# Ledger of designs, part 459: VHH binders against q9y6x5

Target 1, 379 residues: q9y6x5
Amino acid sequence: LPPKLLLVSFDGFRADYLKNYEFPHLQNFIKEGVLVEHVKNVFITKTFPNHYSIVTGLYEESHGIVANSMYDAVTKKHFSDSNDKDPFWWNEAVPIWVTNQLQENRSSAAAMWPGTDVPIHDTISSYFMNYNSSVSFEERLNNITMWLNNSNPPVTFATLYWEEPDASGHKYGPEDKENMSRVLKKIDDLIGDLVQRLKMLGLWENLNVIITSDHGMTQCSQDRLINLDSCIDHSYYTLIDLSPVAAILPKINRTEVYNKLKNCSPHMNVYLKEDIPNRFYYQHNDRIQPIILVADEGWTIVLNESSQKLGDHGYDNSLPSMHPFLAAHGPAFHKGYKHSTINIVDIYPMMCHILGLKPHPNNGTFGHTKCLLVDQWCI
Key: E = the ipSAE of ESMFold2; O = the ipSAE of OpenDDE; V2 = 0.75 times the mean of E and O plus 0.25 times the DockQ between their complexes.

## First folded at step 23 (VHH)

Design he13 (framework vhh_8dlx_2; at its last look DockQ between E and O 0.63; V2 from the best seeds 0.00; counts 0 for: pae O 2.3 > 2)
Fold by OpenDDE, look of step 23:
Structure he13 (fold): chain B 379 residues (1-379), chain A 118 residues (1-118)
Amino acid sequence: as target 1 above (379 residues)
Amino acid sequence: EVQLVESGGGVVQPGRSLRLSCAASGFTVSDNWMSWVRQAPGKGLEWIGDIYYGGSRFYNPSLKSLVTISRDDSTNTLYLQMNSLRAEDTAIYYCAKGKNYQRAFDIWGKGTLVTVSS
């Protein structure tokens, strides 16, 4: 039988939550599998870009999902969480569920994972749910496990997505121990339910399961605001994305706009597109606007509006607060092994290996995950 | 003493709703996988639904729209809400405690009879 893989994402699960809170079910999962303590995600550290990086192995400049909000100057199209169904935005890369179906005549399944309800390269997941945040975890889990168990051709790759603890992180801030403890307990319980469901269906021993996240969460404050209106008039630019990385489309001379913003705050770096640091791998795409503003950790870019978020993400991907974790269990993985760090793009070639797929060109390094796999040499 | 005790059954008219209770003793409902099953006259056991220790619920697709499983941790009680009852819903309803991570049960209630009749 072909190998099977379930990829699970809990949005905004900051890596150090594992150290600061109790996760009995997740720890049990890890005990019988592997843990990567820190996963360095891609810049910008936002939901859509990072989830697409996980399943493509590409930096954002390469797969074309460069933010949760995008604008294409040529087509005049906009991308947002409420407007994400146009294949135009996704077709610059081939996600693994498409590869899985096209290379091996297998089926893929998806529950709410970004991009899975869109035909990409004229291919959509064999089984999927239209994104709806109101759909319970139970329903998502039920559908995914049903498809994994009863499909023909068999589902060999499946994705499962959940919006917590991100939503709560935004609401309460990651430093709210009381509220976040409650939220994270619920997440751990859901992990327990996931494991139990797989065991109940007889899938647990033969299914490879990856539990990961797209980004972390940093504490924000009303005392740490950067008001752009204090630096530049709204008539001089169009705002494509706001915080903590603002995408600026100048309506006047780019240099003038840049000069008005460059000294706006000591807690914000302003980059012309060509001057964006190479380490971000965030330059070579037309969807990246001419000027980007990058707030320091914990700072929020605002207009003449107050931010209600006590937590946020999207900051420099080198910050530990932005890093998720990765845990895995199944026939492909060792038991009781912990690894310090990998890059989020490394997950793609690993998943391709597990599934026996030929990976598309990607930015991942298979060598970074070899120690997690039972069939590989760990040097 | 470890036991499950169902209650709330009786005679009810079609279209009505009924809520069954299952009181647990000797173990914690919220720490376990719990199930509701029923047996109609002359028929075999039919699975209604499960609630896992984490709170996730799963239902028989044939009954999903008509039933809701819940629990109260403070009273250590499992519930089955049934709506729009039909004659075919007449059965003895059982609650059961799951055994570890397999489709088996450690503990069964004695059942409560639900009769749907005009």
Scores: ipSAE 0.132, ipTM 0.660, lowest interface PAE 2.3, mean pLDDT 94
Fold by ESMFold2, look of step 23:
Formats: sequence, C-alpha cells, structure tokens
Structure he13 (fold): chain B 379 residues (1-379), chain A 118 residues (1-118)
Amino acid sequence: as target 1 above (379 residues)
Amino acid sequence: EVQLVESGGGVVQPGRSLRLSCAASGFTVSDNWMSWVRQAPGKGLEWIGDIYYGGSRFYNPSLKSLVTISRDDSTNTLYLQMNSLRAEDTAIYYCAKGKNYQRAFDIWGKGTLVTVSS
C-alpha cells in the first residue's frame, strides 16, 4: 500500500483547551498516537498565513500570504476573504498537494483547506471542494473519505478543514466556559465521527492522520480598544488590514505617519518595516506594508470607539494563547508519545518524509519532529 | 439497564411516509454510533444507515434518497424517516448500538414491524 496522509485542521483550537476541557474522542486518538502539546506558529497568527505555512514549511514573508487582507504594491492588487482565488497571491510557494500529485500514480484531495480551490502553478488539487462555509462537516467527511477509498490514481494526500472553534472563539471569547465547553464537545464528537468512519471503511490501520490547528484565541474586551482616529487623520494613510496587526500604507511622508502613530497607545508597538523584530521573520516581502502596528494581547485596534469582539488572534507568535496543538496517528507515528513543542513550519518536512516527497526549500527542521516517527531515532 | 426500544411500526399504504423511533435507556445515544437495520420476510439483514457521535450520517446507497436518520439528544431517541414506501419496504426494523471505534454492534432492539400494503 502507498503511504497515505490526511491532514485535518480545526481552526482556532488553542493548545490549552486540551487541558481545560474534556475530549474523550481526541484523547482516545492521542492515546494510540502522538501529541505535540504546543505548536509555535508564524507571525502574524492569522488563518490564511498559518494554513499556508503548514503546507509549504515557509514563513509568511517567503510564501507571500502575509495576512488575511493584503496589498501588493508592485501590481496594485488587493487580497481579501472575498477575493482570494487569484493564483498571483499563492504562487510564491508550492504547497505539498501540488508536489504530491505530480508524482506518478498519486492524487491529492481537499475538503476546503485554504488555497486548495486555487490553481497554484496551474495545478489544482486532483479532487476538491470549492470553499463554502455552509457545507457541513458530514459532507466534507463523506467527500474526503470517498476520494481516499475510491480514486484512481489513488489519493495519497488529503486535507480537511473545519471553521470551529475559531468562529465561536471570536463570538464568545475563550474564557466563556459554558459556550466554549458546548462548542468543544461538538468538535470532539466530530473527531469521533472521523475516526469511526475511517475504521468502518478499513482505512484506519494504513492511513496517517494529523489533527492540528493554525492558531489559538485570546480574550478581548470593550475596555481594551486602541482608536486610530484619535491619533491620525485617516486621509494620511491607506488601511490594508486593521487588527490586531494593522498594515499601514502612508499617503504622506512615511516618517511623519510613523511619528503620529508611535505614541498613540502604550498598548501597541509601531514598527517601520526595517525595524520589525527579526524573530517574526516578517520583513522581506513587498506585501508587508511600510508601517505595521502590533497590538498587545487582548487589545483591539479600531477606527471608532466601539467593538464587541470577544475573542481574537493575530498577535505576537511568542504568546502561548496563539499556539495550537498537533496530534497524529498512523503507521508512521509512535503510540502513546507526547512531545512538548515544534514549530508550525516543521510540519511540512515531516509530511514530506512520511509521503516520500522531496521537500522544496523551506524553513522547517526535520530533526524537530523525529521523535514522533517510528522510522527515526529520537535524539 | 441497557435497552433499545423501537416503535412506530404498523400497516401503511404504498407511497406514504413513516417515522420510526428508537428510545435508548441505560446509555447516552450521542456517546455511541447508532444504526438502523431491517429484515424483510425470508431475507437477510439489510443495513439502512448509521449516525455517528457528532451527527454525521452514512446510508445504504440503494436507500439514500428514501430515508433520513436523525437523533434527539435531549430525549435520547434515534429516528428513521422513510418516504415513498413500497411493498418491498415491508420488514422488521431494528435500531442497534455500535461498539465505539469498531465495525460491530453489541445491543439490538427487538424490532418494530412495518407492513406496506393496500
């Protein structure tokens, strides 16, 4: 049987949810596999950038998806949630499903992972669903398992994406125990559905499954707002992205815009592009704007005084609240092993190893994930 | 006491719809995967469909357009909705509790008879 891998993301699943809530189905999955308790993701800690980092092994400055809202100064193109299908944005990297399906006797399948409905380098996933958040988990699971079980050439790499607990984390905030408990119980039940279906189809024993996420979630408050209109006339800049990392394109002298912003709030850092901390790996791309504003954890940048957002992400990637987890099960993985930390970019070279693919140049380190794998010595 | 009790069977005319119920006691339905199975007179067991922990459903392809499985967690009850009934749908209908993470059943109801005749 060829090596097969299913990569699953539950968006916005903060690592410490595992210790603070009950997950009988996920804990059973972990007991028979491996757990990485904290995954250090990439800055900015947003959905599109981190999902693309998982499948490319690259920092955002290198793969070009630098935010959920972007502007490319060379081409004057705009990217947003409603305008994300132009391959121009995605073509600065080669995601793993493209590399996989270019191999002889291999296909890739996708149930709504970011980018999988885009023809990247003129190549779209062999089987895919167009993104539509209204499509149920049941339908996504049915399609992905049908493709894994019935395709020629066989599907050897598949992805499955689900919007929770991110959507509920924004709505309720991560500290709302009652609502988050209900939401997280439902997600655990869906993980149970995944495992049960794979067993019913006879796929479980020979399929490698990774369950992970892109980022966590932090609590917001009406008392923690940063009002940009109080500090600078909005006619002096173009706003490319707002919160918690604002992307500012000056319309006047850049130094003048910087000086108006630098003392706006003690609860945000204002960076000229050349002064962005090296640890962010967030400088060397034309889509990163000349000035960025990085709010402190739990603070919200607004253009007016009101925001009722209760949870958010996108903050400094050193913050534990921004970190997801990773769990995995399958013939490539140890059973009953826990690992403390990896970098999210390390997932890509590990996946390439499992699938027997030559990785493209990337920022991941295979050595960081060796302890998870049965064919490697842990050192 | 662990039990499954089906109800809602009876005589029904061709072309009509019918909803069967399966009341569970002694365990929580949503903590398990559950199934409907039927047996026509003189025939073997025929799988109708399953519902899993999170509500995902999978059906016999021959019946997919004719049946719907649902679950009410607040009453711990499983349902089978059948539409456009035909004489060949005459059978004893069973609900069954699956063994979690396995391809097997461990608890069966006694069944409810559905007779489709004019």
Scores: ipSAE 0.718, ipTM 0.902, lowest interface PAE 1.2, mean pLDDT 94
ESMFold2 (binder alone), look of step 23: mean pLDDT 83; pTM 0.839

Design he14 (framework vhh_8dlx_2; at its last look DockQ between E and O 0.01; V2 from the best seeds 0.00; counts 0 for: pae E 19.5 > 2, placed apart)
Fold by OpenDDE, look of step 23:
Formats: C-alpha cells, structure tokens, sequence
Structure he14 (fold): chain B 379 residues (1-379), chain A 118 residues (1-118)
C-alpha cells in the first residue's frame, strides 16, 4: 500500500507555547514521534504565504503568494482572504497535492488548507471543502478521516487546517496567560480528538501525521504604533498591505515617497524593492511592491486609525516569536526524537520523500530532516 | 469512588423525545473519551456515539439523525438527546468512559432502560 500522509496546521501556534503551557495530548503525540522545536518560516510571516511554502518548498518570491493582500500592476487584480480563488495567484507553483495526483494517480484531500479549494494548474484536490471558518473542527476531522479511510483511488495525502490559536492570539495577545492558557488547552484537546479518531478508525499505525503551524505571534500595544500619516500624505501612494509589513505603491516619484518614509520611525525599516535584504528571499517577484516597510517586533503600522489587535505576526522571520513548531508521528518517523531547528521549506522535500514523489524544484534541503526519518542516515 | 450513573430512562410513546443523563464521579468527563451504547432485548451491544476531549462528536450513521451527545463540564455530566423515538429504540442505554487512545472502556454505568411503547 502506498504511504499516506496527513498534514495538520494550527494557525499561529508559536513554538515556545510548548515550553510555557501544558499540552498533554500533543506531548503524548511527540513522545511516540518526533519534534522540531523551532521552524524558521518564510518572510513575510503571514498565513497564506507560509502555508503555500509548506506545500511547495518555495520562498514567497518563488511561489508568488507574497502576502495575504496582494496587487498585480499588470492585470490590476487584487488578492485577499476574501478574494483568493483566482488560479492566477497560485499558478506560479505546484503544491504537493497536485503533484500527488498527477505523478501517481492518487487522490488528495483537504479541509480548509489555503489554496486547496482553487484549481491550480487545472487540478484541484480530489476531495476538499470550500473554505468556511464556521465549519467545526469535528466536521473537518470527520471528512478528512472518512476520505483517508474510504476513497478510491485512495487518498494518500491530506491536509487539515484550524484557525486557532491565531485568532485568539490576535485578540488577547500572546502574553495574556489566562486567556491563552484556555485557548491552548482547547487546541491540545483537539489534537486529542484527532489522535483518538485516527486510532478508532484503525488509521493511526499506518498513517504519517505532521502537526505544524505557519507562524507564531508577538505582543502588540497601543503604545507601539507607527502612523504613516505623520510622515507622508496618503495621496502620494496606494497601500497594498499595511502591518507589520506595509507594501507601498507610489503615486508620485518613488524616490520622493521613499525619502518621506525612510525616517518616519526608528522602529521601522524602509526598503526599496531592490534593497530588500537577501536573507528574506523577498525580492524577485513582480507582486512585491516598489517600497516595503518593515516594523520592528511588536510595533504596528497604522494610518489615522487605531489597531485593535493585541497580537500580530508577519515580522522578520528570524524572530523566535514568529516561529512555529513541527511534530510528526507514523511509520516514516522515529520515536522519541527531538530536533532543534529546520526551515519551513524543508518540509516539502521531506513530504515528497515520504510519499514517494519526485519533488519539483524547491528551496528546501532534504538533509535537514533526515534525522527525523527511519529510512535515512542521521549524520 | 469512580463511577457512572445513568438516569432519565422510562416509558415513552413513539415520536417523543427523551434526554438521558450520565453523571460521572471520580474523574472529569471533559478530559476523557465518553461513549453511549445500547442493548436491545435479545440483541448485542450497539454503539450510539462518542464525544472526545475537545468536544468532537461522532455517531453511528444509523442513528445520527436521531441522537445528539453533549456534556456539561460544570456538572460533570454526559447527555444523550434522542428524538423521534421508535419501538426499535427500546433498550438499556449505557454510558461508558473510554481508555485514552484505545478501543476500550474502563468504566461503565449500570444502564437505564428506555421503553418505547404506544
């Protein structure tokens, strides 16, 4: 039988939550599997870009999902969480569920994972749910496990997505111990539900399961605001994305706009597109705007508006607060092994290996995950 | 003492609804996998449904439209709501506590009899 893999994402699960809170179910999962304590995600550290990086192994400049909000100057199209269904945005890369179906004539399944309800390269997941945040975890779990268990051709790759603890992190801030403790307990219990259901269906022993996240969360404050209106007239530019990484489309001379913004705040770096640091791998795409503003950790870029978020993400991907974790269990993985760090793009070649797929060109390094796998040498 | 005590059973007419309760002591319902099962006269045990740690519920497909499982954390009580009862729903209804991540139960109630009769 072909190997099977379930990829699970809990949005905004900051890596150090594992150190600061109790996770009985997740710890049990880890005990019988592997843990990567920190996953360095891609810049910008936002939901759509990072989830697509997980399933493509590409930096954002390469797969083309460069933010949650995008603008293409040639087609005049806009991308947002409420407008994400145009294949135009996704077709610059091939996600693993498409590869899985095209290379091996297998089926893929998806519950709410970004991009899975869009035909990419004229291919859509064999089984999927249209994104709806109101759909319960129970329903998502039920569908995924049903498809894994009863599909023909068999589902060999499946994705499951959940919006917490991200939503709560935004609302309460990651430093709210009382509220976040409650939220994270619920997340751990849902992990318990997942494990229990898989065992009850007899899927657990033969299924590889990865539990990970796309990014972390940093504490924000009303005392840490960068007001762009204090530095430049809004008529001089179009705002494509705002915080913590603002994408600026100048309406006047780019240099003039840059000069007005470059000293706007000591807590914000301003980059011309060509001057964006190489380490971000965030330059070589037309969807990246001519000027980007990057706020320091915990600072919020605003216009003449107040932010209601007490937590946010999207900051420098080298910041520990932005890093998620990865845990895995199944026949492909060791038991009781912990690893310090990998890059988020490293997950793709690992998943391809597990599934016996030939990976598309990617930025991941398979060598970084070898120690997690039973069939590989750990040097 | 660790125990489960079912209540709410009795004689009901067809088409009526009934809510069964399962009071737990000695452990926390919300921290465990809980299940409802029934046994009709002369028949074997039939699984009704489960409620897991995070509140996810799964039902016997044959009964899904007719039953709802819930729990109250404040009272440490499990519930089974049954609607549109039929004669064939006559049975002893049991609640059980599951073993963590296993297809096994470690605690059973004594059951409550439900009789559906005109």
Amino acid sequence: as target 1 above (379 residues)
Amino acid sequence: EVQLVESGGGVVQPGRSLRLSCAASGFTVSDNWMSWVRQAPGKGLEWIGDIYYGGSRFYNPSLKSLVTISRDDSTNTLYLQMNSLRAEDTAIYYCAKGRNYEKAFDIWGKGTLVTVSS
Scores: ipSAE 0.842, ipTM 0.936, lowest interface PAE 0.5, mean pLDDT 96
Fold by ESMFold2, look of step 23:
Structure he14 (fold): chain B 379 residues (1-379), chain A 118 residues (1-118)
Amino acid sequence: as target 1 above (379 residues)
Amino acid sequence: EVQLVESGGGVVQPGRSLRLSCAASGFTVSDNWMSWVRQAPGKGLEWIGDIYYGGSRFYNPSLKSLVTISRDDSTNTLYLQMNSLRAEDTAIYYCAKGRNYEKAFDIWGKGTLVTVSS
C-alpha cells in the first residue's frame, strides 16, 4: 500500500498569524504532528512562483514561473493570473504530480493548486478541478477526499488550494485585527472540517497531510506610495509587472532608463538584471526583465497616485512578513515536534521521500526537513 | 564508490552536433532515474531532460528539438546528443543520478565544459 500525501495551501497565511490569533483546530493538528514556524519562500514572494517552487523544489529562475505577470521576449508571449494555461510557461520544470502519476499504479488529484489544470509535459493531473474561485472549500474538499478514497489506480498525491487569507489580507491589511480575526477564524473552521472529513472517511490515520502557504502579507498605506510617473515618462518603457517588484522593459537605451529610475525613491531599490543580489536566486532566466524595481516593505509602486490594496506581498524573501508556516500530520511525521525554519524549496525533496519518488534535480536539501520524519535520525 | 564522469565536451562551432557521455560506476544506469542538467556562465541550473528506468524520456521543452538522451547498458553509459549548437548552449554539462530522498543531490559528476564559438 503506497504512502499517500495531501498538500494543502491556504494562500497568504503569514507565519505570525499563528501566535497573534487563535486557531484551536490548527493547533490540535500541530499538537499531533509537526510545525515549521517559518518557511523562507522564494523571491519574488508571489503566488504562482511560490506554489510552483513547492512542487518542483526549484528557485524561480530555474522553473520559469518568475512572477504572476510575465513576458517572454523570444516568443512575445504574456502570462497573467487570468492567462496562465499555456504549457509553454510551466514546461521548464516537472512538478511532483507529473512524476507521481507516471509511476506504476499511481495517480494524482488536484483541487485548484496552480498549474494542476495545465498539461505540463503533456501530462495533466489525473483528477483535477478547473480553477474557479467561486467553488466552495467544501466542494473542493469533497472532490479531493472522494478521489483519495475511491480511485483506481489509487491517488497517492493530492493538492488542495484555498484563496484565503490572501484575498482578505489584500483587502483589509494584516493589521486589521477585527476583520482578520473573523477571516482567520473561518480558516481555522475549514481546517477543522478538513480533519473531520478525513476522520469520517477513514483516511486520517494513514494519510500524510501538509498544511502550508506560499507567502505572508505586509500592511500598505496611501502614505507609502512610489509614483513612477514622477520619475520617468511612460513612453520610455513597457511595464510587465508593477508592485511591489516592478518589471521594466526599456523602450530606449537601458542605461538611460536605469539612470532615470535609480534615484526615484529612497524606498525602492533599482537593479539592472546583472546586479540583482545573488541571494535572491533571481537572475538567470530570460523572463526576468532587464530592470527590476524592488519596493521596501509596505511601499507600493503606482502609476497613478492611489492604490486599492491595504495589504500586499511580493517583497524581499528575507522579510519575516513574507514567510508562511508549514504544519504536517500523518504516519511519516513525528508527533509534537516543532522546527524553526526551512526553505520552501526543501518541501519538494521531503515530499518525494514520503512518496517514494526519485526527485528531479532541484535546489532543496532533504537534510533540512529530515527531523520532521519518523524514519530519519535527527542531528 | 558510486560516481559519474562526464566527457565529450570541448570547443565546437555553431551549427555542429556534439555527443556527451556519462560513465557510471558503482551502480547500473538502466536501473536508475538519470538526468542531464547544465549551467551556463553566470546562470542557474537548467534541467535538460530525464531518462526513466524503462527508457521513457522527458525534456525541457526549450531544448526538446535540440537534444536526445540515450543510454548503453553494455557500457553503463548515459549519453546526451546535442544538435544545431548555438552560442547560448555554452555551459558546463552534468549528469545526475536520482536525488535520493535522504539527500537533494545524491550523485552528480564534475561536469564537462562545452564551448560553442565561431
Scores: ipSAE 0.000, ipTM 0.191, lowest interface PAE 19.5, mean pLDDT 89
ESMFold2 (binder alone), look of step 23: mean pLDDT 83; pTM 0.836

Design he15 (framework vhh_8dlx_2; at its last look DockQ between E and O 0.89; V2 from the best seeds 0.77)
Fold by ESMFold2, look of step 23:
Structure he15 (fold): chain B 379 residues (1-379), chain A 118 residues (1-118)
Amino acid sequence: as target 1 above (379 residues)
Amino acid sequence: EVQLVESGGGVVQPGRSLRLSCAASGFTVSDNWMSWVRQAPGKGLEWIGDIYYGGTRFYNPSLKSLVTISRDDSTNTLYLQMNSLRAEDTAIYYCAKGKNYERAFDIWGKGTLVTVSS
């Protein structure tokens, strides 16, 4: 029978948290599996785009979820974290759970992974929870393990999403050792709960488990604000997304808007769409607005003089502070192996290989993950 | 030094509620997964429920609506809240410490007797 895979995301888990805090449960998981110390994610380093990149293997320009806030000028549609259910936004790619459950005698299950409660290409995850941030980890874990253990046709691909440490990283900032230590201890304990429950149900030995994240977190400060209203009247443009990558739809001549913004701050790069650096792979989608503003690490673009966030993400994907990690355990993976880095888009073809699925066209490179897998020669 | 001590048992009328306590010494309750188990006279052990490292809880389905497991990390104490007690709930109630990452227990309390009688 086809192998099984559980993909877990703890949102906003910066890679170097592993070196700077204690994780007895996660370290035990890693000791008997594999670790990728840094995963280079996609630009912009935001939640919806990177979660969709994991499950499609595509850059944001290719899968169409280009930000947490989007506008389509042709259809006049808006996308946000509270308005994300229209398949229109998701249909530019085929996520792995759709491909999986279209195979003979396979199902997919989801506990709140972005997009799993949307009928993408008229196909919704076979078992899913509607997104609701108030639903406890206990309930998510109970549902996902019930579906893995009791479904017919069997669930062969499952996802589980948790909002921490992202929420606390925004609230306290990653440099708040006292609060982040408490938060990260709780997350490690939840990883322990996951592993213990899988063992109690007899799933542990035959289930492949990936624990990863979408991005990291960097420290913000009230001393590092870029006041956009000081440079341009807000009536000259529509603001589609604000910080740290602002998406600007001009209401007047685009060159005039660009000229008002180009010298606004030495801590912000202003790009016309065609001038966005090629290394971002962030040009070739109509949802990317004509002008973007990219703040330097730790800088916040604001319309007023203050921000209540002490940590943020979305910055240049070359920054180590934006990078998550990946750990994995299961029959497909080596035991006790550490790997330096992969690209986040490489996760998709690796998962397709583990599940015996034909990947859709994607930007990942299977060869980058071969050293993690027992059925592959590394060198 | 490693010890589990249950308390709060006694004679109680049917339909009433009771909270049992389990005081732990020599180890930290929240670093371990913990369980409540009971044994009625002349019967085998019956699993009541577990609480894991991060506080996730799993219950015997037949008891789920009647019991709640909790813990207080500041006092290193595990609790079992029981509601709507019946004569058939008469048993010795034990708390137990699980072996981390295993399906087994390594430390048991002495138990506390609960007698439900009119």
Scores: ipSAE 0.658, ipTM 0.883, lowest interface PAE 1.6, mean pLDDT 94
Fold by OpenDDE, look of step 23:
Structure he15 (fold): chain B 379 residues (1-379), chain A 118 residues (1-118)
Amino acid sequence: as target 1 above (379 residues)
Amino acid sequence: EVQLVESGGGVVQPGRSLRLSCAASGFTVSDNWMSWVRQAPGKGLEWIGDIYYGGTRFYNPSLKSLVTISRDDSTNTLYLQMNSLRAEDTAIYYCAKGKNYERAFDIWGKGTLVTVSS
């Protein structure tokens, strides 16, 4: 039988939560599997870009999902969480569920993972749910496990997505110990539910399961605001994305706009597109706007508005607060092994290997995950 | 003492609803996965549904539309709500505590009889 893989994402699960809170179910999962303590995600550290990087192995400039909010100057199209169904935005890359179906004539399944309810390269997951945040974890888990268990052709790759602890992180801030303890306990219990259900269905021993996240969360404050209106008139530019990485489309001379913004705040870096640091791999795409503003950790870019978020993400991907974790269990993985760090793009070639798929060109390094796999040499 | 005690059974007319209770002692219901099963006269055990640690529920597809499992953490009690009862729903209903991460139960109630008759 072909190998099977379930990829699970808990949005906004900051890596150091594992050190600061108790996760009895997740720790049990890790005990019988592997843990990567820190996963360096891609810049910008937002939901859509990072989830697509996980399943493509590409930096954002390469797969084309460069933010949660995008604008294409040629087609005049907009992308947002409420407007994400146009294949135009996704077709610059091939996600693994498409590869899985096209290379091996297998089935894929998805529950709420970004991009899975969109036909990409004229291919959509064999089984999927239209994104709806109101759908319970119960329903998502039930569908995914049913598809894994009863599908023909068999589902060999499945994705499961959940919006917590991200939503709560935004609401309470990651430093709210009382509220976040409650939220993270619920997440751990849901992990327990997942494992228990897989065992009950007899899937556990033969199924590879990856539990990961797209990004972390940093503490924000009303005392750490950068007001752009204090630096430049709003008539001089169009705002494509706001915080913590603002995407600026000038309506006047780009240089003039840049000069008005470059000294706006000591807690914000302003880059012309061509001057964006190479380490971000965030330059070579037309969907990246001519000027980007990058707030320092914990700072929020605002207009003449107040932010209600006590936590946020999207900052420099080198910041530990932005990093998620990865845990995995199954026939492909060692037991009781811990690894320090990988890049988020490294997950793709690993998953392709597990599934016996030929990976598309990607930015991942298979060598970074060899120590996690039982069939590889670890030096 | 560790035990489960079912209650709420009795004689009901077809089409009526009934809620069964399962009171747990000696352990916390919300920290365990719990199950409801039933046994009709002359038949084997039939699984009704489960509720796991995080509150996720799974049901027998044949019964899903007719049953709801819930729990009250404050009273450490498991519930089975049954609607639109039929004669074929006549059975002894049991609650059980599952073993964590195993496909087994470690504690059973004594059961409560539900009789659906005109």
Scores: ipSAE 0.799, ipTM 0.922, lowest interface PAE 0.5, mean pLDDT 96
ESMFold2 (binder alone), look of step 23: mean pLDDT 83; pTM 0.840

